# VHH binders against NAD-dependent protein deacetylase sir-2.4 (sir-2.4): the designs that were tried, part 33

Target 1, 292 residues: NAD-dependent protein deacetylase sir-2.4 (sir-2.4), of Caenorhabditis elegans (q95q89)
Amino acid sequence: MTSVYESLLSDYPDKGVIGKPEIRDTETEIIEKLRTLYNHFVQAKQTGKPIFVLIGAGVSTGSKLPDFRGKQGVWTLQAEGKHAEGVDFQVARPGVSHKSILALHKAGYIKTIITQNVDGLDRKVGIPVEDLIEVHGNLFLEVCQSCFSEYVREEIVMSVGLCPTGRNCEGNKRTGRSCRGKLRDATLDWDTEISLNHLDRIRKAWKQTSHLLCIGTSLEIIPMGSLPLDAKSKGIKTTTINYQETAHEKIVETAIHADVKLILYSLCNALGVNVDLGDDLPDEVPIPLKIS
Below, E stands for the ipSAE of ESMFold2; O stands for the ipSAE of OpenDDE; V2 stands for 0.75 times the mean of E and O plus 0.25 times the DockQ between their complexes.

## First folded at step 13 (VHH; framework vhh_7qbe_3)

Design v8 (from q2 with S105T; at its last look DockQ between E and O 0.92; V2 from the best seeds 0.79)
Fold by ESMFold2, look of step 13:
Structure v8 (fold): chain B 292 residues (1-292), chain A 122 residues (1-122)
Amino acid sequence: as target 1 above (292 residues)
Amino acid sequence: QLQLVESGGGLVQAGGSLRLSCTASGLVYAMGWFRQGPGKEREFVAAISYSGGSTYYADSVKGRFTISRDNAKNTLYLQMNSLKSEDTAVYYCAADYIGFSDYTTPEEYDYWGKGTRVTVSS
């Protein structure tokens, strides 16, 4: 439940623009925009400069987790005196969108994937952690403050802000002695800055990219929300996939206003990339759009 | 295109004070001040984290200069007190959209202002 995460955050009054109307591109518009995105993926493979992917909460709505600023988002409904509905974080499973992103990564089109989500689904779908930057953290993770061992939990860790959880490290040091370190949560609060290690990894990957793909995000949260501005200054084109206008609608090359899973799955189909959907999906597999 | 515009430079007597400002045309994550004196290479002066919780100073200016930022106004400040002749330089505002671990390295900053001249007379 995304509202549990919201309840853990400190009070912060600026949640950006919420509740914008959804835009629905016509099928003709989607196909033309998808063709442009497809060409960037082909070029990325040919040049060896992969697509840089930024993920927001809109990628996980197919996993039945609400977003924040959409019409059924946590903050939008909260402003109306209502509660967002969805499954618990603990039972959420990767959907078609996550599996499509993994397939594009396995096929060599995508290298670095940045997620603003704390739902752990990008890790659960199988994206290698060395290529995944959970820039705001992961609600299922505890980290030892002494040895930095990571502990992936089945249940969410009920704290944010890199605070002690009350549990101790169960591991051993190189010497064979028990570590005895204290575990902390791994999720940022509003006043917690992004780790310098994450920023350095992002910056290194950013220098090697040919195209920025922003999926299911309003681009309101700094610094990741400013990536399209940096891209434009550097001649890197940007595609967004989001039902609502993003903060940088006029800056990007292509703004696709359609269902994320339809776009990603159709892209995989057009590229000849097989998506391993498995047997237990939380959402429906779309019929892919055809590029002529 | 991000623009950084410095202001507040001028002529001041040794021991005096001056306040520099740098207005950014958009929100940036990393910001800092660098300077280049006559016949010298550009050197780090001060930098500040996005939240303002971390500040960094060159040893030559610690205790005399104070960096701050106002994110609502997209503005970076440098309060310079107890000025010395060796503080004479063109002062440059530097910024980046993403940020990085070493604020003191000028090569990490992608965006620069044109500078504002500070002259400290004996």
Scores: ipSAE 0.650, ipTM 0.853, lowest interface PAE 1.2, mean pLDDT 88
Fold by OpenDDE, look of step 13:
Parts: C-alpha cells; sequence; structure tokens
Structure v8 (fold): chain B 292 residues (1-292), chain A 122 residues (1-122)
C-alpha cells in the first residue's frame, strides 16, 4: 500500500540521504548519554529556560507509521521500487514517545515543539497548539484563508501544497458575520515554503532555549535540519535521538542511538515525571532504564 | 562557523552594471544583501527566500537590482544595473539558517560577510 501522503506529494528528486545504516548503542552507552541529557533537563528547570524540541518521523514509528529515510523508510523503499508498510494515518494513535513528550511539556521542561511530521499525532496527543509548530503541515488540518481558523478533520485532507479544498469556513468574524472564507489544506509540498508565522515563532522560542533536543529525525531537510549548526554557533548544546548517524554527529554534544520510546520514557522516569499512557497505546511500554 | 564571502565589487561608471556574488560555506535558508555607504548607516538592499520564490527589494533599488541564488552552489547573487553614485557602498552578504518573516531587518540575520566595495563614479 502506497502511503497516502507519498501519493499526494509531487515528484521530487532530492529527498536527502536515504538508507543509512542503523546504529545501536550499548545499554551502558545509552545510560551514560541519558545522564547527560538528564542533567540538561534539570538545568532547564532550574534556570527557567526550556528545552527546545525538534521531532521527526522516528517519533511516530511506535504508532506504526513508517519513517522516511530509515532502512524501512518511505523514501528508502520507494527508491527500491517498494512500499513502506504501516497503518493508515486515520487510525494512527499517539504512542509512548508522544505521551512522554507531552508529559515533559506539562512538567515545564519543554516549551516549544517543532514537528516535521504531518501525521497530526503531536496535536492529537494533546500538545497545546501555541507551543506546537507543525512546520511541514498536518494532513488532518484545514485552514481558512480569510480568518485563519483551523479545522481538524477526522479524515485526511486529500491535497497538499496549501491548495483550496472546496470547503468554506464556518467561523464568525469579529463583526458577528459569518466568515465564509475558503479553506485550504495545511500540508506543504516540496516546493511550498514554510509559513512565515512559523518561522517567527521558531525564532522567538529559539532565543530562550537552553538545549536543543532532536528526536527521531535525520536532520536532512532544511531549515530545521540546520538547527544543530545554528545551536553550535550560539553556544547551545544539542542532543540527538535516532538510529541513524546524522550529518551533525560530530558537532552535537550527545548522539543517542537507541529507541526513541525507551529514551524518552526513561528520561521521564528519571525526572519523576509521570507519563499518562492511557488505555489505547499502539506500542508496548518499555522498561525504563535506571540512570542512577 | 558559517562563512560568507562576497566578491564582484569594484569601480564602475554611472549607468554601468556590476554583479556581486556571495558564497556560503553551507546551505542557509535566508539570504540577503545590505550596504553601507560613506557616512551612512547600514541599509537593506535585497533579500531572497530559500526557493527563490520570494524576493524583497529596497525602494531605492527596485527595477535596477535583481537578487538570485543557486542553492547547489550555496551562492547568492546581486545583479546591479543602472548604477548611480548613491549606490556607492560596501555591500554585505547576510544569511540565517532558520529564516524569518521580515527579511529587511538586519538584526534577524545571524551571519555576515566581510563585505565587498562598490564605487560608482560620475
Amino acid sequence: as target 1 above (292 residues)
Amino acid sequence: QLQLVESGGGLVQAGGSLRLSCTASGLVYAMGWFRQGPGKEREFVAAISYSGGSTYYADSVKGRFTISRDNAKNTLYLQMNSLKSEDTAVYYCAADYIGFSDYTTPEEYDYWGKGTRVTVSS
């Protein structure tokens, strides 16, 4: 089954480096690296400067959605004439990773979250929209072109590139009159520029950041993929969590090559942050690593 | 860590043309040109989005200057036509990894070149 998302996108020749080998740290290595990350979180809380989080497709693999550039990723397999397997976007649920990020946000460690995912799971898990920047869009979102009201749909909006969907806004203007604006999709195509509003929000949050945490991303797509470079220039330390080596492996303070779910859940446990897992998890709850 | 290197400056007669180049040591999202004339403050000249789909110009250079970029070469260009004496300045390349909404504000750019001097003679 071709990913619905893939089918909506235009053909694009440069999808970044695909099919990099997966690296897995030993448990001992993971614990050591996790301690370093733990300390950053503690310091963030103490200083009042929150952790800045960038999310990629690796966060949603626990939700049974494929990543893009992994060994079993969408682009990787496409290049081989194959199709990535996964659940339908419409039935995908937030997993342990999403819920852990939410918990850390609620606890005040994380403020701003940038997601490169279009699966809508970050919003669905309950991350406040004021702190969530969906830089590549959301397949389930329509936006009014007149009043900018947002509509979260139960089904995928079957267009990308910020195109009109044919539906009208049901919102009211300040005057009490119906907006009747035209709705558009909220997902970027390859040639679609990032929202200027999103960029400004990113810039604002970036000024108050104590640490950059990149989770489940190959960092191949700019501008978000360049955050570690910018961080380095500003004296901000970076941690990455993924199975693949990134282009920034040498410049980041810590590169954790392990299961995103395990690392985030372990971090929450170490910090004494309770993760509300609920009763409808798509993935298994890991046994948290002890770091002390 | 990001390096920007301007080139193409020089002496040109009024009404003449000049093409400036700026080469970045890496791929950046936002790029622009600023200039500082004698006894003047640094001012915005032109800027361009990553895709090149959006360009911005100061009113004083509209219709005369054209900004463009080649991302494969990490290079920014400024074609300057119909040059005037008031265009005499040191031209600076500016860049940012992340980007922003207002390309005309110098404070938004985190990285700057050393500049290239353009002198327009009467």
Scores: ipSAE 0.855, ipTM 0.931, lowest interface PAE 0.5, mean pLDDT 94
ESMFold2 (binder alone), look of step 13: mean pLDDT 84; pTM 0.862

## First folded at step 14 (VHH; framework vhh_7qbe_3)

Design w1 (from v3 with Y103F; at its last look DockQ between E and O 0.87; V2 from the best seeds 0.82)
Fold by OpenDDE, look of step 14:
Structure w1 (fold): chain B 292 residues (1-292), chain A 122 residues (1-122)
Amino acid sequence: as target 1 above (292 residues)
Amino acid sequence: QLQLVESGGGLVQAGGSLRLSCTASGPVYAMGWFRQGPGKEREFVAAISYSGGSTYYADSVKGRFTISRDNAKNTLYLQMNSLKSEDTAVYYCAADYIGFSDFTSPEEYDYWGKGTRVTVSS
């Protein structure tokens, strides 16, 4: 159940602002905003400075996973003594949004992707790990504490907070000897610090960014939630795609309030980027908006 | 855009104590203190992670200085005890929205305060 993740986390009173009203732009508004975003992607390709992408739970709603702070989000409903509906993490599949992001990455528009999701779908869809930063971890991942080998499991690792899982590393040391290291889970708890390696990777990528694109995130969790502020100070423009107003609504260049998959798929279409949708989509393919 | 404002500096006798504060205009992930004494280069003093779970100190201040923060107030603190003449400097608050692995490196911090002067008299 989608509630498994919630049950693994420790109690934490400050989960950010929850239950904000949903805003929906008109089609005309969406098209205009999408034109602006389209131009940033074109510029990125021309300059060789890629788009920097931050992903939140809104990307995975098409996969039938609930978001956290939306009106029907996990935290929102929890505060009401209710449970969010959705599929189990174990059966969740990448949707149109994930596949669109992948396509844009393959086409060279996007380089680094930071995901705040722990559902493992970003990795599952095929985003290269060297360009993917799972800042809050991955429920399906174990990591060796000795050699840092990663193991993607078929089932959720039933712990968070980077705790030992009781399993041992099956890798080999450089010497050819078995590592025998202890494995830990890879998902952060509320009091668990982000990996220093992840922070360094983020900073490195951030220096080469032409545009910040925040997709399906409320931007409530630090440090990633502060990226728009940093962007502003550095003269980097920001686009957000979310149904809810963020705290940074007035400082971003464009705030698109529409379905994430519609925007991403329309963007791909406009750019002439083919999205490999496959034959096992969890969601419906939207009709792309025409922006010209 | 981010503003850092230091306070709490002043004149203090050797062996005395002083508490510095730095207020940020918003939440930042990494925060630290640096200082620059007369005729010296700016040097690392102390740093703290967002959660406060990780703290770093220069060897010269270990055991005497304590760094802490209040995220609800966006405020960084430096409790300085057993002050020495060598601690005389302008103390600068530094911050970064994203964070990094090397909290001791001034080059990693994107934002700086104007500094507060600490003078320790013998």
Scores: ipSAE 0.880, ipTM 0.946, lowest interface PAE 0.5, mean pLDDT 94
Fold by ESMFold2, look of step 14:
Structure w1 (fold): chain B 292 residues (1-292), chain A 122 residues (1-122)
Amino acid sequence: as target 1 above (292 residues)
Amino acid sequence: QLQLVESGGGLVQAGGSLRLSCTASGPVYAMGWFRQGPGKEREFVAAISYSGGSTYYADSVKGRFTISRDNAKNTLYLQMNSLKSEDTAVYYCAADYIGFSDFTSPEEYDYWGKGTRVTVSS
């Protein structure tokens, strides 16, 4: 997340709780909790009911993008009159966490992936758009207001709130004539309603879910932050992976307070899932934990 | 577990007004009002977007009823003016943690209050 994105947002004071202390599970605690998560992944394969994944900014800290509410997060430092440090969105690259999530998707454990992030890294790592819901949008997208075609840009779009960008659609209607619709940005401001199409897709996937996995999020932002409450009402167990206590610590089955990439990579290793790391990583590959 | 508690129902003379409220025990995204009159199917009354920027009404209540919400209190309201005998029903609050496009369909809402009875006398 860059200071440019932050500057595009309207002021809104309801940012939830920021600056909570980090919790660090012992290695023994991590291994026990990871076994529980592993068992849910095995059961998902056996029953054909996939894991439902919700991603927050903590998945992208290995890509050198700050989170929001951590000790070095954008909102925490802003409250102290400071600026968070990190790379530009344009140069950020998928890290070990993104590649591990893709590997779990390719192996059939995960179907629908919901991201609250606007950094575009879930697309860049190769998660198919039909299985990805960018619920708060994507800073690299323009969308035609007429035909809804998406245009993926190399540079961030310099507006939020679904506003016209000043560019026109270059596509054709099904009649073969030029669309010529006006393009808009694709990123929500605080006041912007979530796409009804996104919500319908989320609900459809949610009804098929065996387990909720929330990764790198404090669960403070509505509606996605309320998923653990819905899960509890429906007998669906939840795992969180987050250094800080989330909004729903008391109701989830398993709260893992550890490095996201360590947990995800260790899970892939335990499941025998190959992670294609490639050559261009922004972070270090962890040594996977043995969970036996 | 999520609880939805309606209040504000009662007996009122035709032409009168009532204000219904519904308090959710947790932060819900989708909220709406439905009603079931004597011998009738449950029907949509009104819904409101999370931000409050969009409101939707059944044709039978447009211009007479006003829906609003207070997200800080997780509370939904229905101001009912110019009441008619046809408005006699049990009024239900409906909610969901996740939104959807078909807000007039009761099947889309996972959580329901027990209802509050409104009786409009001639």
Scores: ipSAE 0.739, ipTM 0.895, lowest interface PAE 0.8, mean pLDDT 89
ESMFold2 (binder alone), look of step 14: mean pLDDT 83; pTM 0.858

Design w2 (from v3 with V28I Y103F; at its last look DockQ between E and O 0.88; V2 from the best seeds 0.82)
Fold by ESMFold2, look of step 14:
Structure w2 (fold): chain B 292 residues (1-292), chain A 122 residues (1-122)
Amino acid sequence: as target 1 above (292 residues)
Amino acid sequence: QLQLVESGGGLVQAGGSLRLSCTASGPIYAMGWFRQGPGKEREFVAAISYSGGSTYYADSVKGRFTISRDNAKNTLYLQMNSLKSEDTAVYYCAADYIGFSDFTSPEEYDYWGKGTRVTVSS
């Protein structure tokens, strides 16, 4: 795995808690917890209030990208003087987890998907950009500073922090009018604030939700990491799926400590949601757990 | 439940200064100050971005008040200089876990302190 993304970031000393031990629920524990999550999905469909989904780097480990704070994560290994293993961002492909999330979206259980990841895999799997909020940006994206047209590249844009890339706009993609504005990268650095437009979109989706589902994230980075606190104040229950204990372990309804792709694929199976796996998977299809 | 506790209010002569503090019980993203004077509606005073890089002020306090925050302490501050009798009000800390663009509207904030009274005597 290339660490080019990490090398582009400015120094930031507080990376939160890293290197926690993995917890692995027994099969019996997983089935019980999955049944609770399943019930929230059924209720979301019945009430028309979708599941609010927040995803982190743990969703992309099946695509052979390391996470940051896990046992084999980029920051954990850096603290030990080691390098994380994995494929380059350039060749990473959506895995079973991404395809399961897309399937749940297509089936109407999930509307807005918030990703902390910059790997571009949520777009690549086919989640519509209207329903996707890449809160920290996208390494494959350039944006015109004048007309805000987006350009999805085949190669990583080699800067972060919303800096000019040296390329020009090729015209306004929304209106068709000419534009030769300067393009910038679309990925936040540590000191770059989340756009107000993203925050407004997140807030609108948050008000429409019946349940918070946090997938593959330690919940250490605000504002998204504080969502379980807001949920508790508002009577919204939270499920986490993460091998490691999250920052909000004691306040969530259900903390599932298991492989993300096993949980999501099993959930799809229990709901009767078909997952279109295609013919180009980077990971193995799990045997779904039976929960009823 | 997020708690916001204001402090630093009191009685002060016109032309004087006060510093208000608001401490949050948990990590908070959006924060601002509002006030409600006698017989008036609650009005926007100041807001600050999470990083502290952008500050915003009502016209009536611009140049006299300074907002700041210390994210390590979950604390918001309002330094109030050159106080006038019209600054007499209960000052409220407002907050939200998720930011938004309409930071001057009080109905956009989900969490509020109980307020601290500032009285400016002539």
Scores: ipSAE 0.714, ipTM 0.883, lowest interface PAE 0.9, mean pLDDT 89
Fold by OpenDDE, look of step 14:
Structure w2 (fold): chain B 292 residues (1-292), chain A 122 residues (1-122)
Amino acid sequence: as target 1 above (292 residues)
Amino acid sequence: QLQLVESGGGLVQAGGSLRLSCTASGPIYAMGWFRQGPGKEREFVAAISYSGGSTYYADSVKGRFTISRDNAKNTLYLQMNSLKSEDTAVYYCAADYIGFSDFTSPEEYDYWGKGTRVTVSS
């Protein structure tokens, strides 16, 4: 099921550090760290410089998709000859974490979101594509090689590495004529470079950020994994939210080791940001922590 | 925090060869070489993508210089063959954590080495 993505990727020996122990902060620690993060969001709103957000697989665990480098992660278990458990990508739904991020975006605290996830949930939850950078691609996306039109499919595109899918573009050229371009998949393989367009967009947004927030990512894959280093050099503070220690633990201002959805939902609550949870959540809604 | 250290510069006869190295203190995504000759502005020499799949060269060095990198060693290389007097310059290593589309623009690189001097005598 969730192994479909794994099966599409080429063999790659260096998948970063896997299987790190999980760390869990006490509630008291979480509240204190959350206060710090809260202040950054307040400042962002006051200054008009938004929070820059990087997200990883930890955001989608609430959607019943496994992470990659956690104790029960895809790569971790693969190294043990095991398979990670989870739902099929095709039936995965945005969870509390996704919806919280969306709410913070709508409220103007967050502008640009970089996702390392290929599950398509960031787009699905409703994050505007102009503010969403899917740096590792999207399993459900085809892109025209001629006019760059995007097609979101109901089923996983069964190739990675930006390969032709055999389908043609149905778009129209500026002249009104059919494009007839060839479509390709939109998911990177290990040897596939990130889109130059994505890099330019990231750089542009990065120049305007007040704070770096890394959510549910081990920060093991560059270039995105190096953002905390760049932030430090530029005097930008960083907050991480995950269960594992990252390589940048000592350089970030705040490392929150707690449930991503708890932190995000609590943050929304503290800021007075309403989260539209809907009626089809894959995960349980946490009780928000009080930080006052 | 990121350190870039160039090495390999020196005096060489026209027609000779040198190999420059730039060692970064950690993994870095975008890397390239620039140079500044006497009385000249800093100019682009060569750049390479992270995977090494894409390389870029100034017209003046194309066919003579080869850029490469070893990511395991966090090292960038510039093999310079058929050197000319016009290649005399301080050569700078440039790097960026994020990357960009225009590898030829010095403005895109956030980090720079101190440079290594290459002198080509006629």
Scores: ipSAE 0.881, ipTM 0.947, lowest interface PAE 0.5, mean pLDDT 94
ESMFold2 (binder alone), look of step 14: mean pLDDT 81; pTM 0.836

Design w3 (from v3 with V28L Y103F; at its last look DockQ between E and O 0.94; V2 from the best seeds 0.83)
Fold by ESMFold2, look of step 14:
Structure w3 (fold): chain B 292 residues (1-292), chain A 122 residues (1-122)
Amino acid sequence: as target 1 above (292 residues)
Amino acid sequence: QLQLVESGGGLVQAGGSLRLSCTASGPLYAMGWFRQGPGKEREFVAAISYSGGSTYYADSVKGRFTISRDNAKNTLYLQMNSLKSEDTAVYYCAADYIGFSDFTSPEEYDYWGKGTRVTVSS
């Protein structure tokens, strides 16, 4: 369960604003906002400056994983003395939202995808790791401390904070000798700083973008939650897709308060992008909205 | 719009101390100090990680200067002890929302204050 991940984290009293009410845009509002987002996607393709995507836990609720700050989120229920319901990370599968994001990437609209989630679903859906930045890590991953080789496990690695797991690297050094470096988990704790390599990759991609798209995140965790502020200073417009009001509601160009999978699937449909849904979906395929 | 405002500069006798501060109007991830002496290029002084756990110093100031930050106040500090005539410069606060691995390169910082002047007299 998701609560296993929460139990591995250090205690941290300031979890930001939790439990905000959901906002539901009318269909007319959604269509107008989606037209604006659609235009950014068309321009990104035409100019070769791709959309920069930041995702949070709201992308994975269709995979039956709870978010943190929503009405049924882990931290909201914890404040009420309760535990969130959901499937375990090991059985969670990519949903319509993840598959729509992959389709937009394959079609060349999105290049870099930053995820705050540790559920590994962005890798599982097939986003190439060279275009994916798991800023808070991945519960299924071990990393060699010497050569930085990544090992994707079938089961959750039961520690956080970049701690040794007790396994050794099985790779070789450039000389052909066995590496035998110590493996660590790959998931940040509250006091663990984001990898400098991740930050450098994010900055490189950020310089190339035409538009910031924030999906399923309240934008309250630094540094990723501050991206809309940087965008505003640089004349880059931002769209958010989130049921709840985000930390930057007043400065973004477009705040879409609707179901993430409806918006992303409708966007794909409007762009003529085929979404390979497969046979094994954890959620239902929405009827796409027509934006003309 | 993001604003970085330095303060605490002034005239001080060699061997003395000053504490510089830089207040940001928003939350910054990477923060550091640079300085520009008369007729010189802007040079790195010190930088600090967001958590405060990692600090970096130019060789010329190690052991004399201490960088710190207060994230609740969006404020960066530089405690400058044992000041020398060579420390005379305009001191600039530099920052970035995302961060990077090369803290010593001024090209990595997107946001800069207007500077505060420090004059060390002999």
Scores: ipSAE 0.709, ipTM 0.885, lowest interface PAE 0.9, mean pLDDT 88
Fold by OpenDDE, look of step 14:
Structure w3 (fold): chain B 292 residues (1-292), chain A 122 residues (1-122)
Amino acid sequence: as target 1 above (292 residues)
Amino acid sequence: QLQLVESGGGLVQAGGSLRLSCTASGPLYAMGWFRQGPGKEREFVAAISYSGGSTYYADSVKGRFTISRDNAKNTLYLQMNSLKSEDTAVYYCAADYIGFSDFTSPEEYDYWGKGTRVTVSS
């Protein structure tokens, strides 16, 4: 099931620090930290400089997908000769966290979203692709090597490392002729470099950010894991939301150790941002915390 | 907070070799070498991707210089062979946390070392 992705990847010995203990803040602590984050969002709206968002596997745990480096994470359990539990990628649905992020984006607080997830849920929830950077790829995506057209598939593309899939592009060239380009998968393997286009997009957005928000990520994989360091150097404040201590705990302004969906949903509520939850949620809707 | 420290510079005879090192205080995604000779503008020398899979060289040093890195040591290297008087310059280590497509552009690099002087005598 969720082990399909793991099985596609090459063996790689250095998967970062795994199995860190989970930390949980008290409600009082969460509320205080959330106030700080709330103020950054208000400021972002006032200044016109949006929040820069980095997301990891913790965002998709509500979708019943396992994280990678948590106590029950894929890599953590693999090291123990065990398998992480979760739903199949193909049936996974966006949860409260995804929908909250989307709502904040629509409301103009967030502009660029970098996702380290390959589950395709960020795109699926409706985040515009022009503002979404799938830095580690997307298991459901094929890309034409000639015209760079993208094809979102219903099923997982069963290769990683930007390899040809054997399918051809069905797009048209500017001249009106069929492209006939060859398609490749869009998911990085351990030795696959990040798209240069993605890096340029990240840098461009990074220059315009007011605050760095890292959600559900251990920040163990560079370059994205190093964003807090760059932020610090540039005088940009950082907030992290996850259950584990990150390597950057001492340099970030706020480290919230709580449920991602609770924090995001509470933030939306505090800002008066309506979250369209729909009727097919994979997870429970939390009761938002009051921060006033 | 980030520190880039160059070393390995010195005086060398034309035709000789030097190996420069740049040690960073942490992991950096994009790294490269630039140099500034007397009365000249700073120019691109070489750059390397994080994995080392991609390397870039100025035409003037191609075939003579080799850029490499050791990520475990957070260290960038520049092996300089067949040195010429024209290679005399202060060599700067440049780096960036995020990376970019144009490794040859100094404007893309957010962090710089203080430089190490290389003098090639004829």
Scores: ipSAE 0.890, ipTM 0.950, lowest interface PAE 0.5, mean pLDDT 94
ESMFold2 (binder alone), look of step 14: mean pLDDT 82; pTM 0.847

